# VHH binders against Imidazole glycerol phosphate synthase subunit hisH (hisH): the designs that were tried, part 32

Target 1, 214 residues: Imidazole glycerol phosphate synthase subunit hisH (hisH), of Cyanidium caldarium (Red alga) (q9tlq8)
Amino acid sequence: MKNIGIINCGMGNLHSVSNAISNIGFNPVIINASKDLVSFACSALVLPGVGSFDLAIDRLEKKNLIEPVKLWIQEDRPFVGICLGLQLLFEGSDEGSKPGLKIFNGYVSQFKHSLVKKVPHMGWNKLYFNRFNTIDNLVPHYFHYDLQPWAYFVHSYYIEPKDCYTFNTTSLTFYGKQKIVSSISYNNILATQFHPEKSGLFGLFILKRFLSSY
Short names: E, the ipSAE of ESMFold2; O, the ipSAE of OpenDDE; V2, 0.75 times the mean of E and O plus 0.25 times the DockQ between their complexes.

## First folded at step 18 (VHH)

Design t3 (from s3 with E56Y D104S Y105E; framework vhh_4orz_3; at its last look DockQ between E and O 0.62; V2 from the best seeds 0.55)
Fold by OpenDDE, look of step 19:
Structure t3 (fold): chain B 214 residues (1-214), chain A 121 residues (1-121)
Amino acid sequence: as target 1 above (214 residues)
Amino acid sequence: EVQLVESGGGLVQAGGSLRLFCAASGFTFSSHFMAWLRQAPGKRREWVAMINTGGYTDYADSVKDRFTISRDNAKNTVSLQMNSLKPEDTAIYFCAAEVWFTGSEFYTDYWGQGTQVTVSS
């Protein structure tokens, strides 16, 4: 059974992600240090999180996991970013002052009160897909084209990519009048603004399909 | 400002052919998906054809093997070659950018004013 490393940045629900990973047939292992990546022989990494951008970065720094994660991604090893994990891939956030991982160009922005009624965006919301996006390979056809796909969201910020050439926007979601990028994909990276671990069979399926592809 | 301007529509007999054109401006054309949509009188707007940035294409079942979508990034144009036209193809055809689907509906960022295509029996 393949070990899937779940990066512990002290944010979000590690238990939910762990359970999801187990449910889809993988062995979840918690990553607290760089040595854990080697000792557990992880086949993929998951960066989950809900909460403060700066706090997450700070905790990753304290655990000396920033460079190992960057290297992991650079080496084209499977990587999943969830919610805050997606946001951390960018240059920075309105939520804080610390730099992100800078894997992708862009910034994490706060919702505009003129476009949304309340913050955070919480609960189930529908996803829009493009027929040519990578997610087409990760999502069942009936979810993509025949049935309304829903995912669970809990976030107060959203990503604003500067360069669409560095990744594929794989899904959009509308919160109020705000269009948000709800997932991206690029090579070895799948990152979602929604929580696949809390998104029923749909979420589990995309996780399983992605992780099983490596 | 984003602009999509369609042309090439008209009246044609069943079995005939038309070629629609769309001139795009106001955005980085080469980095966006392009599509053709259509709306018949009293019917819901539907997608017809799509082409991604790499030139891959997809078609609605109703037009598959009859219509061909293509793009010219140098000219910022997308075209729709329509062959073996049927009366049921009668509609206003819209050029669109960035079409996204969810179950029974779709979203698009931009679309033009459309061009009328009428196929007589």
Scores: ipSAE 0.636, ipTM 0.829, lowest interface PAE 0.6, mean pLDDT 91
Fold by ESMFold2, look of step 19:
Structure t3 (fold): chain B 214 residues (1-214), chain A 121 residues (1-121)
Amino acid sequence: as target 1 above (214 residues)
Amino acid sequence: EVQLVESGGGLVQAGGSLRLFCAASGFTFSSHFMAWLRQAPGKRREWVAMINTGGYTDYADSVKDRFTISRDNAKNTVSLQMNSLKPEDTAIYFCAAEVWFTGSEFYTDYWGQGTQVTVSS
C-alpha cells in the first residue's frame, strides 16, 4: 500500500482528506516535519488547507517544510494542492503579506462584492474543462461521457484568470460575475480550488486517477 | 486588445472545398489553443475544430475527416481546410481562443466577427 503524505499546517480538513485517501486505496500519513517525508517513504504529497494564507506559511516555516515542499515539486514528484493548498503555490495573496511558495506566477485575489453577491463562495458549482488537459491528467472521463461535473467550494479568495489562459489551467468556474481558476494540472501537480474530498464520487475519482498513475 | 480576424469565406458548391484563415493579435498566440466555431441561421453555436499549442488537434464528429485545423505560430495564424462540403456546413465560422466545456456546452471570451460560408446543393 502506498503512503500519501498529508501536510499538517493546523488545518481543519485533515480528517476528511485522510478519509478520502483511505477510501481510494492508499495509506494517508500526516507530515509534521521534514523527517516525516523520509521516514514514511511517501509516494505523493498532499497540501490541503482552509483558513489563512499567512498562518499556513508561518506554520510551514516553523515546521521547516517550505524548502522540502519546494524541492519535492522541483523533483517532479506527485503533488496535490487543495483549496488553500492551491493558493499557496502562487506568489502571494490579498489575504496577507507573506510570500507564497512561488511555484506559479500570479497572486490570490479577494472577491469583489461588485462582482459577487456573497463571500465566501460556498456550495456546489459547475466546472468548465480544458478539452486538451483535464483535472485527472490521464483520461478526460467527463469529455468521454459528455457529463457535467460539479464540485464543492468553500473559499473567500481565488486565482483570477488574466486576459489569456495558460496550459496550466484545467478548469474554470463562474461565481457571480467572477471567473475563477478551479483547477490546475502541470507536470506532476494537481491542484484544485474546490475540495475533492467533499465532492462525492467525482472528487474521489479525480484523486484516485491521479494517485494511481504514480 | 485581443483581435481575431477571419477570412476566406464564400459561396461554394456541395462537394467542394474552402480554406478559412484567422489572423490573431493582442495576445501571446503561441501560448494559447485555438479553435473554430460555427453558427448556422436559427441554430446554436457549435464548436468545429481545436488545436493546442503543440499542434495536437480535435474535431467535432460532424466534420471529422473532412476538416483540418492547422496553426502557424510564427505568423500568428490559424486555418481551417474544409473538404467535401455539405449544405449543412453553411454557417458563419468564428475563430476563437481558449474554449472551455461543461458537458456539451462551451464558453470563450475571445472570438472574431466571423466569415460566412455558404454551401449550395
Scores: ipSAE 0.426, ipTM 0.712, lowest interface PAE 1.9, mean pLDDT 85
ESMFold2, look of step 18: ipSAE 0.399; ipTM 0.690
ESMFold2 (binder alone), look of step 18: mean pLDDT 80; pTM 0.807
OpenDDE, look of step 18: ipSAE 0.632; ipTM 0.826
ESMFold2 (binder alone), look of step 19: mean pLDDT 80; pTM 0.806

Design t4 (from s3 with D104K; framework vhh_4orz_3; at its last look DockQ between E and O 0.66; V2 from the best seeds 0.00; counts 0 for: pae O 9.8 > 2)
Fold by ESMFold2, look of step 18:
Structure t4 (fold): chain B 214 residues (1-214), chain A 121 residues (1-121)
Amino acid sequence: as target 1 above (214 residues)
Amino acid sequence: EVQLVESGGGLVQAGGSLRLFCAASGFTFSSHFMAWLRQAPGKRREWVAMINTGGETDYADSVKDRFTISRDNAKNTVSLQMNSLKPEDTAIYFCAAEVWFTGKYFYTDYWGQGTQVTVSS
């Protein structure tokens, strides 16, 4: 049974992510400091999202987790970013003034009222996948079954990547007139704007297949 | 400004062949997946063929083994070789960039004005 480190940004209840990890057959462990990465011998890291962009960065800094997380990713070790955790991989956000982890080029922008009626984007929404996805196991499954994958969203900001060639966009979603990059992959990174831990069987399948690849 | 311009359409007899071309401009062609779509009279648009940046291809079941998509990154062109044409292949054919799927439905922001292919028996 493999240990999956769930990074505690000091924001709130990590219960739903831990439950999802347990339900798919892995052992969730909470990471509060860099020493926890070594002591638990984690096979993968999950950076969940709770709270604001700047607060998450501040909490990671206080726990001395900024550089260990960057190093983990630089070493091409399995990493999952969820909601705010996706956004933190970019350069910065309209939500705050702190720099992100700068794993990817691009910025996190607020929704424009000219394009959407309500903020936050909250609730179930459709995912669009391409046929040449790095997570091919998931895409063939849905194409064969004629399923329309839906995922749960709750966010007021969305990523605007600068260099779409640096990573693979693995799904798109539309909210009002706004097109959203709803998930990405790069090497051993999977990051989603939606919450797979709250997205039923589809969300659990995404996590399970990604984490089982290692 | 993204432009996709199709050509090579026309009238052919059943069993014949035709080659479509698409000239692309206004984006980094070599970094995008390309596709052909089609729309027959009175029917919904359907996906026909797709090719990724590395030359891997995928086809709709209805055209598999009869159609071949290819790309030339030096010329920013995509082509569709259509063999053993059937009257059911009659449609307007569109060149597209980056087609996204949810179940049987798909979306793309970038497609051309189309070229007519008519197959008569």
Scores: ipSAE 0.375, ipTM 0.703, lowest interface PAE 2.4, mean pLDDT 86
Fold by OpenDDE, look of step 18:
Structure t4 (fold): chain B 214 residues (1-214), chain A 121 residues (1-121)
Amino acid sequence: as target 1 above (214 residues)
Amino acid sequence: EVQLVESGGGLVQAGGSLRLFCAASGFTFSSHFMAWLRQAPGKRREWVAMINTGGETDYADSVKDRFTISRDNAKNTVSLQMNSLKPEDTAIYFCAAEVWFTGKYFYTDYWGQGTQVTVSS
């Protein structure tokens, strides 16, 4: 059974993510230091998170996990970012002053009250895909044509990519009058603004398909 | 500013053919999915055909095997070859960029003013 490393930055729901990983047939292991990556022979990494951007960065730095995670991604090893984990992949955030991992160009922005009445965005919401927005058949065709996929959201900020990643392998979600990138599937990276571990069978499905493709 | 300008529409008899063109500007054309939509009088706008950045295509069931979508990235154009036209194909046809789907609905950020296609019996 393949080990999936769950990065412990102290900001995520480790229990829920661990349960989800187990549910889909993998062995979740908690990563607290760089040595754990080697010790557990992880097949993939998951970076979960809910909360402060800067605090997450600080904790990753304190644990000396920034460079190992960046190297992992650069080596084209499977990586999953969830919620804050998605946001941490970018250059920075309105939420704080610390630099992100800078895997993707872009910035994390705060919702504008002129466009959304209530912050945070919390609860179930719709995902939109284009017909060809699939990598390795991650999103089956029937999700585009037969079913409306829903996912669970809890966030006060959203990503604004500078590069055209959204035109290739992303989903969109509309919150109020704000269009947000709700997921990115780019090469070895699956990153979601929503919480797949809380998104029923759909969330588990996309996790399983992604992790199984490696 | 994103601009999509359709052309090639007109009146044609049933069984005839038309070729629609769309000139795109204001964005990196080669990096975007392109599509054709249509709206008949009194009906909702519907998608007709789509082409991704890799040149893969998909079609609505109603136009499959009759219509062909293609793109020229060097010219920033997308085309729709319409063969075996039927009266029910009568509509305003729109060029669109980045069409997103759900199980029942679709969304797009950009489309042109459209070109009228009329198929007579």
Scores: ipSAE 0.010, ipTM 0.272, lowest interface PAE 9.8, mean pLDDT 84
ESMFold2 (binder alone), look of step 18: mean pLDDT 80; pTM 0.809

Design t5 (from s3 with V99I D104S; framework vhh_4orz_3; at its last look DockQ between E and O 0.63; V2 from the best seeds 0.00; counts 0 for: pae O 9.2 > 2)
Fold by OpenDDE, look of step 18:
Structure t5 (fold): chain B 214 residues (1-214), chain A 121 residues (1-121)
Amino acid sequence: as target 1 above (214 residues)
Amino acid sequence: EVQLVESGGGLVQAGGSLRLFCAASGFTFSSHFMAWLRQAPGKRREWVAMINTGGETDYADSVKDRFTISRDNAKNTVSLQMNSLKPEDTAIYFCAAEIWFTGSYFYTDYWGQGTQVTVSS
């Protein structure tokens, strides 16, 4: 059974993510330090998170996990970012002042009250897919026909990708008058603004498909 | 400013052919998903054909094997070759960028003013 490393930056719902990973047939292991990546022989990494952007960065730094995570991604090893985990892949956030991992160009922006009625965006919302934006066994039109494309959201900020990465968007979601990138699929990276571990069968499905492709 | 300008529409007899053109500007064309939509009188706008950045294509069932979408990234143009036209193909045809789907409907950020296609019986 393949081990899936769940990065513990102290900001995540480790329990729910671990359960999801287990439910889809993988073995979840908690990553607290760089040495854990080697010792557990992880086949993929998951970076979950809910909370402060800066605090998450600080904790990753303290655990010396920033460079190992970057190296992992650069080596084209499978990586999943969830919610804050997605946001941390970018250059920075309105939420804080610290730089992100800078895997993708772009910035994390705060919702404008003029466009949305309530912050945070919380609850179930619909996903829109691009038909041709696929990863191995992740075909948007399949979700279109066979799965209810709803996912669970809990976030007060949203990503604004720049340059070509913007066009590797897997899904969009509309919150109020704001269009948000709700997921990105780029090479070895699957990153979601929504919480797949809380998104029923659909969430489990996309995790399983992605992780099984490697 | 994003601009999409359609051309090539007109009146044609059933069984005839037309070629539509779309000139795009104001964005990095080669990086965007492009599509053709159409709207018949009294009906909802529907997607007709799409082409991704890699040149892969998809078509609505109603036009499959009759219509062909293509793109020229050097000229920032997308085309729709329409063969074996039918009266039910009569509609305003729109060039669109970045079309997205759900199980029941679609969304696109940009489209032009459209070009009228009329197929007579």
Scores: ipSAE 0.012, ipTM 0.298, lowest interface PAE 9.2, mean pLDDT 84
Fold by ESMFold2, look of step 18:
Structure t5 (fold): chain B 214 residues (1-214), chain A 121 residues (1-121)
Amino acid sequence: as target 1 above (214 residues)
Amino acid sequence: EVQLVESGGGLVQAGGSLRLFCAASGFTFSSHFMAWLRQAPGKRREWVAMINTGGETDYADSVKDRFTISRDNAKNTVSLQMNSLKPEDTAIYFCAAEIWFTGSYFYTDYWGQGTQVTVSS
């Protein structure tokens, strides 16, 4: 059974992510310090989170996890970012002043009430795909059955990648008048604004396909 | 300001060929997927062909093996070579930037004014 490291940044939905990882046939282990990455011999790393950008960065710093996570990604090892974990991959956020991990160019912005009626964006919403940059080749299966995937969202900030139409974007979602990037993929990174651990069979399917490829 | 300007439409005999062009401006062309859409009289707009930033292509079943999409990032242009044209290919053809699908439906933010293609019997 492969060990999947779930980073404890103190902001998280660790139980629900851990349950999802177990349900799809992997062994979840909680990462509280840099040595946990070595001692558990993790095959993949998950950065979850809901909440404050700066607090998550501060807690990763206090646990000495910033550089080990960057190294993990530099070594092209499997990585999953969920909600806040997606946002932390960017340069920074309107929410705070701390720099992100700067894996991708772009910034995290707050929703404007002029464009959406309610903040946070909370609930089930549709995903749109471009047929090339699919979430781990999931889209061909949905096209066969003419299904529309839905995923669960809860967030008050959204990513604005540099040049919103980059080849890294794997899905879009629309909330009010705001178009949002709902997932990205690059090399061995899968990152979603939605919560696959709370998105039913679709969410578990995405995680399983990604984690099973290693 | 995003602009997509189509050209190359016209009247052509069935079995003939035609090449459409689209000039793009107002955005970073090389970072966007491009597509062609069409709308026949009395029908809803449908997608025809698409090409990503790396040159990979995909086509609607109705035009596969007859149409070829290509792009020139140096000139910010996309083209559609249409061979073995049939009367049912008669439509206004639109150049589009980015196309996204949910099931059998699609969405795009930007498309041009269109160019008429008429295929006679």
Scores: ipSAE 0.338, ipTM 0.687, lowest interface PAE 2.7, mean pLDDT 86
ESMFold2 (binder alone), look of step 18: mean pLDDT 81; pTM 0.810

Design t6 (from q6, 17 letters changed; framework vhh_gefurulimab; at its last look DockQ between E and O 0.74; V2 from the best seeds 0.00; counts 0 for: pae E 5.6 > 2)
Fold by OpenDDE, look of step 18:
Structure t6 (fold): chain B 214 residues (1-214), chain A 122 residues (1-122)
Amino acid sequence: as target 1 above (214 residues)
Amino acid sequence: EVQLVESGGGLVKPGGSLRLSCAASGFTFSSHFAAWFRQAPGKEREFVSMINTGGETDYADSVKGRFTISRDNAKNSLYLQMNSLRAEDTAVYYCAAEVWFDDEGYFYTDYWGQGTLVTVSS
């Protein structure tokens, strides 16, 4: 059974993510340091998170996990970013002053009250897809599997990628009058603004399909 | 400012052919997937064809085998070759980019053209 490393940045739902990974047939292991990546022989990494952008960066730095994570991604090893984990891949955030991992160009922006009624965006919402998504289960014709493309969201900020079309935006979601990039699939990276671990069978299916591809 | 401008519409007899063009400005089709839609009188706008940045294509069942979508990156233009035209193909045809669908068939797009009228009649 393949080990999936879950990066512990102290920002939220390690338990839920671990359960999700286990449910789809993988062995979740918690990553607290760089040595854990080697010792557990991880096949993929998951960076989950709910909370402060700067605090997450600080914790990753203190654990000396920034460079190992960057190297992991550069080596084309499977990587999953969830919610804050997606946001941390970018250059920075309105939420804080710390630089992100700078895997992707772009910035994380706060919702504008003129476009949305309530912050945070919380609860189930629809995903929109194009006909040529890179992940097979994220295209419209996959709906025949009796999976509803709804996902669970909990966030107060959203990503604004530069040259987003080169990142292979996988899905969009609309919150009020705000268009949200709700997921990105780029090479060895799957990153979601929503929480697949809390998104029922659809979320689990997405995770399983991605992780099983490697 | 992004603009899409369709051309090539007109009157054609059943069984005839027509080629639509869409010229883009403000962005490049090489960086965006693009699509054709059409809206017949009294009906809702419907999907016709789509092409991604890699050149892969998709078609509505009603036009498969008759219509061909293509792109010229040098001209920054999108095309729809329509062959074996039928009366039911009569509609205003729209060029679009960055089209997204939900599971109920509803769609969103970032960019629309003004449309070009195609009339198929004896």
Scores: ipSAE 0.586, ipTM 0.806, lowest interface PAE 0.7, mean pLDDT 90
Fold by ESMFold2, look of step 18:
Structure t6 (fold): chain B 214 residues (1-214), chain A 122 residues (1-122)
Amino acid sequence: as target 1 above (214 residues)
Amino acid sequence: EVQLVESGGGLVKPGGSLRLSCAASGFTFSSHFAAWFRQAPGKEREFVSMINTGGETDYADSVKGRFTISRDNAKNSLYLQMNSLRAEDTAVYYCAAEVWFDDEGYFYTDYWGQGTLVTVSS
């Protein structure tokens, strides 16, 4: 059974992520320090999170996890970012002043009330795909398993990539007048603005396909 | 102003060939996926072929093996080589950039061309 490390940045719903990982046939382990990566022999990492961008960065730093996470990604090892975990991969956020992990170019922006009626974006919403860049090898015709491409969102900030040369946008979502990049991939990185652990069978299917391919 | 302008349409007998061109201007064409769609009289616009920035291609089942999409980023141009044409290929052909699909085949694009008519008739 493969161990999947769930990074504990002191924020977010580790129980739901842990249950999702167990439900799809993997062994979730909680990562509180870099030694846990070695002692559990993790085959993949999940960076979940909700809430404050700066607080998450601070807590990762206090646990000495910033550089181990960056190194994990640099070594092209399987990595999943969920909600705040997607946002932390970028340069920074309107939410705060701390730099992100700077894996990708771009910033995290707050929704503008001229474009959306309510903040946060909360609830189920549809995903749009292109034929070449699919979230975890998910092509529209693959839905012959009757999996609806709707996912659960809860966030007040969204990524604005500076350019798309360093990663692939794998899905878009529309909230009010705002076009949202709802998922990205690059090599062995999958990162979603939605919560696959709360997105029913569709979300579990995505996670299972990604984690089983490694 | 962003423009996509198709050309090369015309009248062709069944089994014949045509090459369509699409000239792009007003944006960085090389950084966008590009596609051909078509719309027959009385029908909805449908996907024909798509090519990404790296040259990878995709085709609708109805045109696989007969149509070939290509691009020339230096000339900001998209092409569709159409061989073994059939009467059912009669349509207005449109080029598009940055096309996204939902699970039902509905699509979104930022940019459309004005179309070029292809008529396959004996």
Scores: ipSAE 0.078, ipTM 0.512, lowest interface PAE 5.6, mean pLDDT 84
ESMFold2 (binder alone), look of step 18: mean pLDDT 79; pTM 0.782

Design t7 (from q6, 16 letters changed; framework vhh_gocatamig_d2; at its last look DockQ between E and O 0.14; V2 from the best seeds 0.00; counts 0 for: pae E 12.9 > 2, SAP .695 > .668, placed apart)
Fold by OpenDDE, look of step 18:
Structure t7 (fold): chain B 214 residues (1-214), chain A 122 residues (1-122)
Amino acid sequence: as target 1 above (214 residues)
Amino acid sequence: EVQLVESGGGLVQPGGSLTLSCAASGFTFSSHFLAWYRQAPGKKRELVAMINTGGETDYMDSVKGRFTISRDNAKNSVYLQMNSLRAEDTAVYYCAAEVWFDDEGYFYTDYWGQGTLVTVSS
């Protein structure tokens, strides 16, 4: 059974993510330090998170996990970012002043009250995918299953990618009058603004297909 | 019978403007996402612009600020206003209508037009 490393930055829903990973047939292991990546022989990494951008960065730094994670991604090893984990992949955030991992070009922005009446975005919402430009057989096959394309969201900020991710590698979600990128599928990276571990069969489906493709 | 018929394509000089139209029939127009795709010779078909049922739009980065997609449900039509055209915009442009979600949240079908050729050349 393949081990899936769940990065513990102290900000994530580790229990729910671990359960999700287990439910789809993998062995979840908690990563607390760089040495854990080697010792557990992980086939993929998951960076979950909810909460403060800066605090998450600080914790990753203290655990000396920033460079190992960046190297992991650079080596084209499977990586999953969830919610804050997605946001941490970018250059920075309105939420804080610390730099992100800078895996993707772009910025994390705060919702504008002129466009959304209630913050945070919390609850179930629809995902829109480009049928022709999707994750390697993930989304296209999804449309053949009896699943609703809904996911569960809990976030007060949203990503603004710069490098033409919007159509070819992303899903979109509309919250109020704000269009948000709700996920990115780019090479070895699956990053979701929604919480797949809380998104029922759809969430598990996406995780399973992604992790199984490697 | 479902039909999507594009029009407005042609030869235009760089920096010029062109408006594509797509007339739809045979389905509930207002319930569909609408999109323009293009395919250049030797390249894959790519999404250029889309508009959902609520009127929200999205564009590929290379056409942002230059192209505008709009829809008129009363006329069962979707449009693509193309300004500041470039040579790299040369392609066959396709109109598409997609049922992304029904009332139950399920995805259904897409329809395609035959395409209209846009050639940008001096």
Scores: ipSAE 0.005, ipTM 0.271, lowest interface PAE 10.2, mean pLDDT 84
Fold by ESMFold2, look of step 18:
Structure t7 (fold): chain B 214 residues (1-214), chain A 122 residues (1-122)
Amino acid sequence: as target 1 above (214 residues)
Amino acid sequence: EVQLVESGGGLVQPGGSLTLSCAASGFTFSSHFLAWYRQAPGKKRELVAMINTGGETDYMDSVKGRFTISRDNAKNSVYLQMNSLRAEDTAVYYCAAEVWFDDEGYFYTDYWGQGTLVTVSS
């Protein structure tokens, strides 16, 4: 059974992510230091969304996990980012003042009240899949042609990618008049603004397919 | 009203070349992804080539190295240079202008031309 490392980057309950990983047939292990990545021989790494942007960066710094996570991704090893974990991959956020991991070019922006009436974006919403995405294996084909899924969102900030918008965006979602990049994929990265661990069978399915391909 | 008008189709021998052109009007051309699709008799319409607003391109596997998509934002035009044509390239070719936008359906493609026929026959 493969070990999936779940990074502990803030205050919160890791139970939902661990439960989802267990339910789809993998062994979740909690990562508190870089030695845990080696000791558990993790096959993939999950950065879940807990705490604020700056707090998460500070926690990763205190645990000496910033560079190991960057190196993991640079070595093209399987990686999943969830909600805040998607946002941390970018250069920075309106939510805070700390730099992100800078894996992708772009920024995390606050919702504009001219486009949305209520913050946070909270609840179930539709995913619209990219018809120009040539990396269909990361998001199952039937979601492109046969089934339009719903996923669970809870966030007050959204990503604005600079370079990867056209071909790395795997789904879009609309909240009021705001277009949201709701998921991206690139090499062995899958990152979602929604919470797949809280999105029912759809969420479990995409996690299982991604993690099973390694 | 948005219009996409294809031209340049015709009869050509195997191994020959054609250039398809698509002239666009009625929308902000520079802000759209542009694509060529094709539909052979009795087959589904398929994406052949795409070019985004920044000039990045992608191609279906069977035409890589033979076809080249390009755009000229000043002329509101997109082109498909087709080299080393084969019998299986015979189809009606459609120009499309596509953007990321809301649709209640699973698929969304915004604007289409009426098509131009390419026939590759010995």
Scores: ipSAE 0.000, ipTM 0.122, lowest interface PAE 12.9, mean pLDDT 81
ESMFold2 (binder alone), look of step 18: mean pLDDT 83; pTM 0.818

